VH-VL binders against o27280. Designs and how they scored, part 30

Target 1, 266 residues: o27280
Amino acid sequence: MDSMNVPEVLEIKRIVEESESVKTFIFSWDFRREVRPGQFVMVWDFRDEKPMSVSLIDPVRSEIGISIRRVGEFTDRVHGLSEGDLLGIRGPYGRGFELMGRDILLVGGGIGMAPLAALADEATARGMRVDALVAARTADELLFLDRLEAAGVNISTCTDDGSCGFKGFAHERLLTLEENHDMAAVCGPEPMMFQVMRILDERDVPAQLSLERYMKCAVGICGQCCLDDTGFRVCAEGPVFWSQELSRVREFGRYRRDPAGRRVPW
Below, E stands for the ipSAE of ESMFold2; O stands for the ipSAE of OpenDDE; V2 stands for 0.75 times the mean of E and O plus 0.25 times the DockQ between their complexes.

## First folded at step 16 (VH-VL; framework fv_marstacimab)

Design y5 (at its last look DockQ between E and O 0.00; V2 from the best seeds 0.00; counts 0 for: pae E 17.4 > 2, placed apart)
Fold by OpenDDE, look of step 16:
Order: C-alpha cells, then structure tokens, then sequence
Structure y5 (fold): chain C 266 residues (1-266), chain A 121 residues (1-121), chain B 112 residues (1-112)
C-alpha cells in the first residue's frame, strides 16, 4: 500500500466518552494494514484533516480507536458526530514505539496517554510489567485509568490540584518512583516530557518520547513538521523519538512552530 | 457462496411507488456496506444509493435524493430500496451490490442479477 | 455525462493487446482514490475485474491488468480472446460530490 494513501471513509462503530473533553472513536479495521502504538492517522471530516494518535488496537475485534480531545473547530465538529457517522482515515503513519526489556515505565499527560494506552495493551499482552504514571490537571481529566488497571498496569496518578494522587507535576512524582525500568515511553505536554526525559537520562533509562507538531501531509513532503537544526520530520522520522535523538533537537521543550511557521514558546 | 437476489421490480406509472428487495446469503451481511446500482436500457452503470453496515449512514445520488430511501434489515439479511415519485428516467435494471469490507463506498465485489423497473404510462 | 471518461468503443484482433483508458479529475482519481474495473458480458450483471487499481480477483486471468497514474487509469488486455467481448466500466470515488461512487461511461470492446 502506498504511503500516500487517500482517506478511507469509515463508519464510527462506537464512541467512548473518556472524559468531559475526550472521546474515543472506534472503527472497524483491516489488520492487513499493520498499525503500531505510537503511530498516528490522519482524520478527515470532509472539511479539514488532523493527525491523531491511535489509542486502541484490537486485532481480536478487528478494531482501532482514536482518542480526540476537544480543543478547536475541527475537534468540535468531530465531537458532534454520532455512532454511525462517517470519517475519513488515512494511515497509519510515522514511527511507533519499540518495546524492549521486561519492565516498562509509561509517563503520560492528558491526551498524551492515548498512544501510551495502546502501548500498555501490547506490553501487557507480551507479559511485560508495566508501570504507568498518569498525569492531568485535575482528577476528572485523568484518562484510561480503568482500562489500564484492567490490563494489569500498575498506576500512579498525578494531578496539578492534588484532587487525585500526587499533587504536583509528573516529573516531580517521577523522582519518587522506582528507578529500575528497562525502558520508558513518554507522551504529553512538551515541557513535561522535557523534564521527564532529563530525569530518565540521569537514571540511564532508555526513553522514547512522542512529539506533537503541526503536520499537514503526514508523508514527509511538506516540511511543516520539520524540527530545527536536525531536519527531522515528526511525521516521518517520528513522532516517536529516542531521547538521544531529541537531545539534538534545539527546539524540544523550548518552542514550537505555529501553522504560519512562527516560533511560539511553550 | 455469496449470493444476492433482487426482487420487486415491475411496471409502474409515473408518480408511482415501488419497493425493491435484495436477499443476501453466503456471508455476514451485517459486516458489509451495500449499494444499489442501476442501468438504463442500452446505457451505462449509475450508482444510486449506499448504506453502511449498521444502516445508520446512507448516501444518495442527486438524481434520486428525496425520492428514494435505502434501508436494511440485518436480522433478515435483506437490503431495500423504497422508490417514490418514480419518473420515466428511473427505468432501469437495478442491481444490488456488496461493498468492500472495510471501506465506505469502495469497490463492489459481488452483484445480483438485477431486477427490471419500468416506469411508463 | 459521466464523471469518469472512457472511450465509447475499442476493438482488437484475437491475440492482440488492447487498452481502455479511464480519465478522471483532481477530485477523484487525481486525489488518489482507487480505481476499480468491471466486466459486463452481454445480458449479464457486471463482474468485478480489477480492484484497487491493479489487483485481480480469483478467477480473473492474468492477461487482464490495471494501472493508475495521475488523474487517469488504464485497463490492459493482452492475448485478446473472443470471450473478452463485453462492456468495461471503471469506477472510483469523488469527494466533490459529497461521497459519490462514480462510474465511467463504459467501453464496448469488440473482438474482430
């Protein structure tokens, strides 16, 4: 299959309300097309197209899930959809997570837990021990807790307001957690990821981090998601990067580019 | 073996109504989108309408919008096309066609033998 | 008028190679939507001949092949046989028509 595929129009099979602002849209999927945790799809609502992480991969039911947070006009439209409605899906694209070792640490913030939830399912299915630090601003914004628990994931929660678990930021909570992980996967606000990466590096824990950038083509052609100095394209070489790769990226944790290409601080 | 059998065709006056049925067998009917495609005598193929596997989403060609209604009963493995306000230009063989499994409005891998609808005074 | 344009007729002698073109636009084939081909023998229902640009269903001889490039697709028939005399239709999807399945006008193939 050509990497520059046209969206397949799929019917929304189910909608799961994860929180007030997050819904998971479930689609039937032909698994002849392989999909990995950490990869993304382009979602087309017949007006606009946005990249979204895959949050559910279920080969048994032949389904995938895409979790979408309500943050703007596009997502407002999508959140207005019902079961049975149609969306265009093309992909998957990008580099997904690699699993290694026996013990894995997941650190996620907000909607960043979407790809990590899929990763958790795969890791647990492989018999790995999975620890997950789930962070959010408030308790009601914590995602996938029941799902993760059901999968056998050891969960630690962190909230900015202390409404659930550790009161503070993910990197602060991480300092108090066990250090003996073979690999870590991180996804969330970039400032969070930056701090978490530093801690993991100090602990000599190999880490993969999923970046979010403005992506238009998803196939490495348009350059909209190109990272400064390295030339890395988030859609092609990422969105999952090793910490060693990100150490070469000047803008990581410091600024991003808006749709106009302007530098915007975090 | 996949089988699609259309029925309900016949002669009808302009302005009249007709309901077509398509009986499906040999596959999991509820897993596939279905379409109606028609062919006027001596003319080419024209897509008429499609319905998703769940039946919740429907699409129509502009030529039949507001007049035709596609529906399905997955418990009976049957596809329907309610045709109202029929016109002479609706005269055609109507085919029931199975859509591709995972894509809405993909290709049609199986076709029925068709049922003839004639609209004439 | 059909959204996809096909020649009304093509002809060839037994054993020859013939091609049938299907010309679309930026809103269908040009967008990258797949093209499918159907064979319709006289007095019969259409049969899927090629799906997803170049794939053959079971039972379709390898002398039938499909390709797509740009805004156009092509069906090639090598080693033309008398039994190949039929109407051929290309089909795709057009996003400008709010999700319409579109067919070509059809091509009548005559074996001389």
Amino acid sequence: as target 1 above (266 residues)
Amino acid sequence: EVQLLESGGGLVQPGGSLRLSCAASGFTFSSYSMSWVRQAPGKGLEWVSAISYSGKTTYYADSVKGRFTISRDNSKNTLYLQMNSLRAEDTAVYYCARGSRFEWLGYFDYWGQGTMVTVSS
Amino acid sequence: QSVLTQPPSVSGAPGQRVTISCTGSSSNIGTGYDVHWYQQLPGTAPKLLIYENSNRPSGVPDRFSGSKSGTSASLAITGLQAEDEADYYCQSYDSSLRGYVVFGGGTKLTVL
Scores: ipSAE 0.033, ipTM 0.562, lowest interface PAE 4.7, mean pLDDT 92
Fold by ESMFold2, look of step 16:
Structure y5 (fold): chain C 266 residues (1-266), chain A 121 residues (1-121), chain B 112 residues (1-112)
Amino acid sequence: as target 1 above (266 residues)
Amino acid sequence: EVQLLESGGGLVQPGGSLRLSCAASGFTFSSYSMSWVRQAPGKGLEWVSAISYSGKTTYYADSVKGRFTISRDNSKNTLYLQMNSLRAEDTAVYYCARGSRFEWLGYFDYWGQGTMVTVSS
Amino acid sequence: QSVLTQPPSVSGAPGQRVTISCTGSSSNIGTGYDVHWYQQLPGTAPKLLIYENSNRPSGVPDRFSGSKSGTSASLAITGLQAEDEADYYCQSYDSSLRGYVVFGGGTKLTVL
């Protein structure tokens, strides 16, 4: 579509292997285009375009990092690229996280830790106390642990199979933690985020949650990222929403939409 | 000294109503989630209901959903249980129990002495 | 409380060790949720005995200890005394959307 922002073609400067299935692709970036944690970019491999979260924001080196999990044909192709290869990047888009108070809780599931790692860097740079609950299916899929530790983040882990930290889901571990945070930021599988949101609301902790929906335009025109009942567009009014905003959304945690717009269960 | 003092128990006919109160003192009431736990004569402990420290969220055991309403008044340091449509099976000592500070899932470190509710014809 | 299973009774002589089990499932203890223990002396309200698996509140003798492994927890009492004769309940959390509290069925300890 000729009216859409065209991707800027950028060279892959470095590739960091975060796990067997996750790589971070680092690009030079002109920070006159400001980037906030929780915003996303559209990554174009010259065939298809997918939204990806920014996981590294380094204005000193003029770099951004985009973490991509290998899950299908598009991401398989991108994972096959090398340093020096080209990708198209549009963005950033969307509403990022807002920091408040002195004490923040991060709750991330799988690749959902990517935008939270960027937020953790900003929060620690501001002198905030940061606790992170990092969840995955298995220990080898826990992301960014060394980076978070080096930044001074207090890390709790949980894995579905119990191979590292608490055995179980993030919301189950969260129930046993102290209720001493000024805010929380949550990103991961939507069923996890729904359960975590309910607990945080019970604790009166202001929470921001980053939603994933199918995106085509990324600028709020095509309607593919809309939420039922409110008309919120994930690419424009989100992807980060306050829990209060999401409490009015019937579909959150209950179903999702495929690329054709059909309702499908989570 | 933390104190929890239940009141409002008594004899009531099936289908009747009672309102239990729990007066709290010696701690910052508004920082703690609170629960009602009951014990039928000669039986074990059964959790009945819980309420968040702010009062915004309430939880109920399936056996009492729709009949009981938990509430709190943080300005008066008081926990309540409104019990409607009472049944013989609701006959028990009802305990007021304090949860951990700002913890939803936790343990009950202080208990009241209990108040007896008897539902009989 | 029906999801946590305790033996209905245990007994021991003064000075002996007894152990009270609390068996759960993958939806509670097996997920790693903490287990807490309460002592209820005859005719009194329950009192917290062990919290967060193994911690003793102030005033509880160190002859009471708790542990958790897999889907089960255990309360151990060494050096049994006549005053230990009571009902003992384990308590945990079972996964539900809204935070269900569950108790074990209770174990009557008889000191011979």
Scores: ipSAE 0.000, ipTM 0.399, lowest interface PAE 17.4, mean pLDDT 84
ESMFold2 (binder alone), look of step 16: mean pLDDT 92; pTM 0.946

Design y6 (at its last look DockQ between E and O 0.17; V2 from the best seeds 0.00; counts 0 for: pae E 16.8 > 2, placed apart)
Fold by OpenDDE, look of step 16:
Structure y6 (fold): chain C 266 residues (1-266), chain A 121 residues (1-121), chain B 112 residues (1-112)
Amino acid sequence: as target 1 above (266 residues)
Amino acid sequence: EVQLLESGGGLVQPGGSLRLSCAASGFTFSTYSMSWVRQAPGKGLEWVSAISYSGKSTYYADSVKGRFTISRDNSKNTLYLQMNSLRAEDTAVYYCARGSRFEWLGYFDYWGQGTMVTVSS
Amino acid sequence: QSVLTQPPSVSGAPGQRVTISCTGSSSNIGAGYDVHWYQQLPGTAPKLLIYGNSNRPSGVPDRFSGSKSGTSASLAITGLQAEDEADYYCQSYDISLRGYVVFGGGTKLTVL
């Protein structure tokens, strides 16, 4: 019923190739419609619709960016598009990140860095000190490094193969980093987030984590993204959750549901 | 019905200590952030301290940092404020307030009636 | 001295419209943080009046409305009634103070 629930057909203003598998699509945006880091939009290619995180929020240029990783049929089609092509965008939806304190830690894995990059821009604009642990499988999969550096973010990298930065997983690297942050924002593979959350909890660092679940309606009606036991809807109460909230979610870090509703392990 | 009832206020000398309590009922206490807000006589509202759902996250105003400690016992549905090294400027009515459910340090939708703390020689 | 600035007092006659301003800065309201409003009747605890800039809790009349623009927020009261005589406080969050909840200095509303 709300106009925000009707996809706006927007022209792709420009495309940034972030990596071999990730592209950022830039759109003109009317900022009378507020958007926050951590929120997502539903992207419609006139055949299918998928939730995507906002990775760029630029009120000066009146633009937003959506970073999309090539992972399947829908994203294959989107990655085949060019500047000037059209996409449907509805939203934004969900709960975004909150900022607190002066010193914040960002921990991101893979495409999980997308919402965190937007958060980093906001945080640095507010004069906060931002440390970012950027993790990926290999060096060429590390996202937004130049952008983050330009924003004044202190970056630590982590790669599975050691091709850049710390060799190992994000939670292992985190153990070797300072623990004096006022808050943390985490986004990436759920097993990574689970381990990172445990460490942050032990350090008494307030943490927000962005979850991924199968989302269909984006408005909390269909129930496809409901989390077991709590009834939290990732699209409505999330996708950003506080660690305290996730501590109540039994499935977190353990399993998720596929499109058919079956539990599948991570 | 949501209810918050403060207790523990009273008269104390400068440098003394008091422990305030807030008994909560009518809602799932363990799922809400809680805060203390104070109001000096004839003055405005001042946020003092906040604590997260589980009690693992706490925040303090600079004016009370190092002197006050916020805590909670979810099994007893009770919020606490340990106040040490009290000063004359700490004289105020102290309110217990329930935080918004999904926002850290958001708004306060329910308030107790407050308990008066007077620090005087 | 308050991080958020309110007029010390406002007044109006019954039936009139009054507005209470809340002026912040780039580190709070201007940073995009929501503004909330509280009503405090004489001798009572504060009551949530407006949350999230413009939302009314259950039981709050539609005579009360909130708005936010730039670094400022405003509370509007239409059809002023005698029972509206109270202190009103705006509240937000300030990132420059290591993440503090901040209140305005309060506004005393007198119904003439």
Scores: ipSAE 0.014, ipTM 0.506, lowest interface PAE 9.0, mean pLDDT 92
Fold by ESMFold2, look of step 16:
Structure y6 (fold): chain C 266 residues (1-266), chain A 121 residues (1-121), chain B 112 residues (1-112)
Amino acid sequence: as target 1 above (266 residues)
Amino acid sequence: EVQLLESGGGLVQPGGSLRLSCAASGFTFSTYSMSWVRQAPGKGLEWVSAISYSGKSTYYADSVKGRFTISRDNSKNTLYLQMNSLRAEDTAVYYCARGSRFEWLGYFDYWGQGTMVTVSS
Amino acid sequence: QSVLTQPPSVSGAPGQRVTISCTGSSSNIGAGYDVHWYQQLPGTAPKLLIYGNSNRPSGVPDRFSGSKSGTSASLAITGLQAEDEADYYCQSYDISLRGYVVFGGGTKLTVL
């Protein structure tokens, strides 16, 4: 049996409704435990524990924010909570994004914009020029647009149904955009990330991509978050990987695994 | 443990050619940009050339453009510098330096011990 | 000619503070590029000392500090020790050279 750190029980300080299906839960945080954009925490509701990306990192106010989309029983229960209610938090874990250069492109699909919003805040505070391609199925699911604008980010949007911005997929919109970035950070559905990675690799733009896999221990001991072909552990060597690291991975973007470990098509 | 080992230096006549190699180990070579930096005897550091992690983009100082060619073989973890039309002012110790992950806009955190190139009649 | 200007030499007695300047322009440091610093001990390869303006890699004593303001950067060494005697180089990028790497001319630090 793996060693599990006991989560710290924290009060929900504030709740921000980002959309009808996404809420950001804000907690007081002691930044002696440093947090980097792209790292994750384990959120415990006293019944289940799930990994969630950090979307707000504010050392000045001593706050972190965790954005959660309602998609099942665990997230339904968490969405039913109010300010002052309790959640357990373990972490942070994993390798976060590294910033480089002067011009960064963010490509986010759906809730994948959450860790990229935190990265955008850091990049703009550092004086970088930040372009963001924000993708969703519908206009109502585009996340963090006001926050990104307030940070000085240059926003492009796309929606599958065309209800806002470019009609189509993120990689299709990317083909129509300027190629002059020093790096990119990508987070969203794995098929989207695979297509975006291919375009960025062809353009010789370094890219970091954030993956999600089944996690249990969060410290890299159990092996449950391994990628085929490489033995990379998402919780230890990731969740953020460089595109060159992922280019060796046959499973990336081609299939996923269910909780029993079986191959399942995307 | 990161190691960079330069080789291929020596004495060459003006107008001649020389090929430098840098063997890399202890890191994922194919994810780092790489540079050559030179230092003439008793002088300061001068950046010479850089190559992107994939090898698709190359960069050259004006003093060497058209004469030097940087390349890499990611399957052999080796960086190269082909030096043609050599001049006396190319006399220097040539260092292999590891750049930032992927592109060149970082810092050089690991350096080889260098290989001496002397261009003289 | 180096794009970044450093004094050719600086000296100090043990225990003193010395500062080494790195002066650039609006096309490099003033364009927002970071400044990095290297130490070169006699007869050895350069070694990273400061990156990203002010960050120390592990193993570098906190006696070394860096800063950047406007178009210039500075390396400060406090509690000067004999082992600090070396050449020091700043490094950045220049947009007028399409973001190519530039080094300062170097500063010889002598510990008296």
Scores: ipSAE 0.000, ipTM 0.413, lowest interface PAE 16.8, mean pLDDT 84
ESMFold2 (binder alone), look of step 16: mean pLDDT 92; pTM 0.949

## First folded at step 17 (VH-VL; framework fv_marstacimab)

Design k1 (at its last look DockQ between E and O 0.02; V2 from the best seeds 0.00; counts 0 for: pae E 17.3 > 2, placed apart)
Fold by ESMFold2, look of step 17:
Structure k1 (fold): chain C 266 residues (1-266), chain A 121 residues (1-121), chain B 112 residues (1-112)
Amino acid sequence: as target 1 above (266 residues)
Amino acid sequence: EVQLLESGGGLVQPGGSLRLSCAASGFTFSKYTMSWVRQAPGKGLEWVSYISGSGSSTYYADSVKGRFTISRDNSKNTLYLQMNSLRAEDTAVYYCARGSSWEYLGYFDYWGQGTMVTVSS
Amino acid sequence: QSVLTQPPSVSGAPGQRVTISCTGSSSNIGKGYDVHWYQQLPGTAPKLLIYYNSDRPSGVPDRFSGSKSGTSASLAITGLQAEDEADYYCQSYDSSLRGYVVFGGGTKLTVL
């Protein structure tokens, strides 16, 4: 497999500083390898390899963008790179979002807005009305607001500290928003997604949620991304799941697993 | 030219099983959602089942849920419908229908000629 | 219960205008889902006639037109011709059924 299951070494074409802790790395991309919003790639810095969501899909400019938050050794090293430096990319992998209807709600927390920004671009290009609830701890951690506004997305914000928009959690803000969307797409901290899913299910709004689990192979053979109750592999059957699929998953929203596979609280 | 060709229909007794196939050509099969739609003799169209382009999402009409399984093999450009526990009311012509690309709630722009399933003693 | 309702039959003389209604509810057409129309000639598979409420595929004459308002849609055929004699179905989606495609019951058009 020349370009999908084997890492291709690519030059960083541009870097966009989205916040103090988040950068978007833009690469030239041959779209014979099709990419859909909600799919991920494995990013290799020649020492380690981590899954990252695609935040920009631009076939006209032949570019993809990958948004990375600085949270540890791997992401610190990647954030230290400059335009012209090299990274390995393999993929894309996983099941992306499926659009339905004409009115979509996006609910994103923190870096979870990255795949939703890509989905927003596709939805607006199809003529859908897009409402986005963008959540973060503080105002300076709200991502992609200017990009979403330029695309014609109707934005509502919430911050834990109240520095921008609604003060509180995303699910609390959701209770005050209109209930008549055709579908929703949700990505962010898993406890947030669990609470949002419950509200959307009660409102009979079909919802797709993007999960994160520890990944190694990305093609469904190593078992590191499996969900406890179903045998679903996040890298193969996900990372995007319908809420009905997740209703069968005992672990969703309740705990996570470390690299050794041990249950730990969120 | 887009082509959809159903096969696997026939006469079966109640409680029996059949597997329908739909061979697709003339388009990038994996990019399109697919559905099965049936029509009982002298009756209207009834949607049966839906599958996403990757095969990851499937949906079923209540009348067939638990008895029918839709699947696809994107390497063979083939859509399938496994029909178990067949009943007399499943008697119909079964059409393979292509959904519009990029919209999962779109229209069906290409239809096969259909394959007849008769469930009778 | 979210069923798209069509009249069972309509008729018209050659050259006349006929309309076929498709009545839905707030969980389908009224929620903003588009309406599509299919023509089925006797003994044949359905064929796409109108999509996205009012658009025509290549080869469909402009005497076929569609519209949507509120919870209902309408197919109009002007300049009625003998070859228009067929069954006509509307189609949409229903969010209360989640992932379900819904068809109207069908309308038999008879050209007198």
Scores: ipSAE 0.000, ipTM 0.400, lowest interface PAE 17.3, mean pLDDT 84
Fold by OpenDDE, look of step 17:
Structure k1 (fold): chain C 266 residues (1-266), chain A 121 residues (1-121), chain B 112 residues (1-112)
Amino acid sequence: as target 1 above (266 residues)
Amino acid sequence: EVQLLESGGGLVQPGGSLRLSCAASGFTFSKYTMSWVRQAPGKGLEWVSYISGSGSSTYYADSVKGRFTISRDNSKNTLYLQMNSLRAEDTAVYYCARGSSWEYLGYFDYWGQGTMVTVSS
Amino acid sequence: QSVLTQPPSVSGAPGQRVTISCTGSSSNIGKGYDVHWYQQLPGTAPKLLIYYNSDRPSGVPDRFSGSKSGTSASLAITGLQAEDEADYYCQSYDSSLRGYVVFGGGTKLTVL
């Protein structure tokens, strides 16, 4: 259950440069407040607030990490921050991933690997076998490879330009990979997720997919992130959905709504 | 310890049939893809056929397509290769090999000792 | 004739460094498929030597190394030993053959 919370002002403990455009901001965290891979937090820079996925969950060090891609004014400001600077964090919110079975497949694109990286850590800690298909436009945009490798994840890379791994899209690479997984977790560009989900459904692999939508309240009140036909609120019923749930969502993979509520194509 | 043991090889006339078996032990058989790879005398390795862990997916080299059938019985931890319409060029040592758990046709981390198939008049 | 091209033979003296090339195309190695290597001692079954281009299975000495660039891969053996005399095969996949497993023609390594 999501509740309205006041942001806690937290000090940036460390900053990890994941790529040219992605940084992970690490904060001290009181784990009396539970957090699960796939959940998100609202990040407040005292001017604006944006939802960000949790990419690191470290109970041993009492830390969480939030990976942020530089894509606009808000993220530009955040990327200008240094260790010791302050950010407002409220959450976590939303439904996270559920782990089941022995063998798990992760399929991530770009910054979509953020929640999957956290999931990978949990899965490997539980003794699960983790295969990860990591996709990006170019080699320089592939995220968390060293981290995943260190965790014992079997990695397959895919780049649009072929600069690293398979040349092509994630769903194309997936067609050449083993289909025998107990479950899959998917996060990335929605067109990618749509194609990946189709393949996984054909293979009868239970899949969870994390959606990205414009969010405002994060507590299921404003309706800004409501999905057509179903009434699913991405912030409340999601952002992680089962493939069976998304199969009921007509807009999935086809269009999204902008901040004004207008339909815009992917 | 992972073990693969092929059997069923022998001498057969052209046009004949033969069924190879591969007994697997030391691992969860159903979780791994399996393949047959053959090697003609004095020649290199040639991939023959692939089967997924569940057995739902199979692939064949063009050279054997329509003549060979790969199958598996996970309850018996056994891989099979039914070879029909055998030709002289099918003469080879046939290896069963365990595929990597990630790729459809990934690398082969364990191999049997092979069983010899000779097709001759 | 094989999809992946290897030199038929290479030789070296003990202690030397030898390299075995595996040349593919845009439909296999150049596509981004991983390359794996196998060692086959005389009269024995193949053994996995290198997987995922450069990773070594447990028990394989670090004097064996693999690399991949462009449409080609390479196996390097440093500190060549008598027991290294064997046939070596590279293996990958070819998308033009609907993901068929493809082997190189094999390279016979002779230790002089």
Scores: ipSAE 0.032, ipTM 0.550, lowest interface PAE 5.7, mean pLDDT 91
ESMFold2 (binder alone), look of step 17: mean pLDDT 91; pTM 0.939

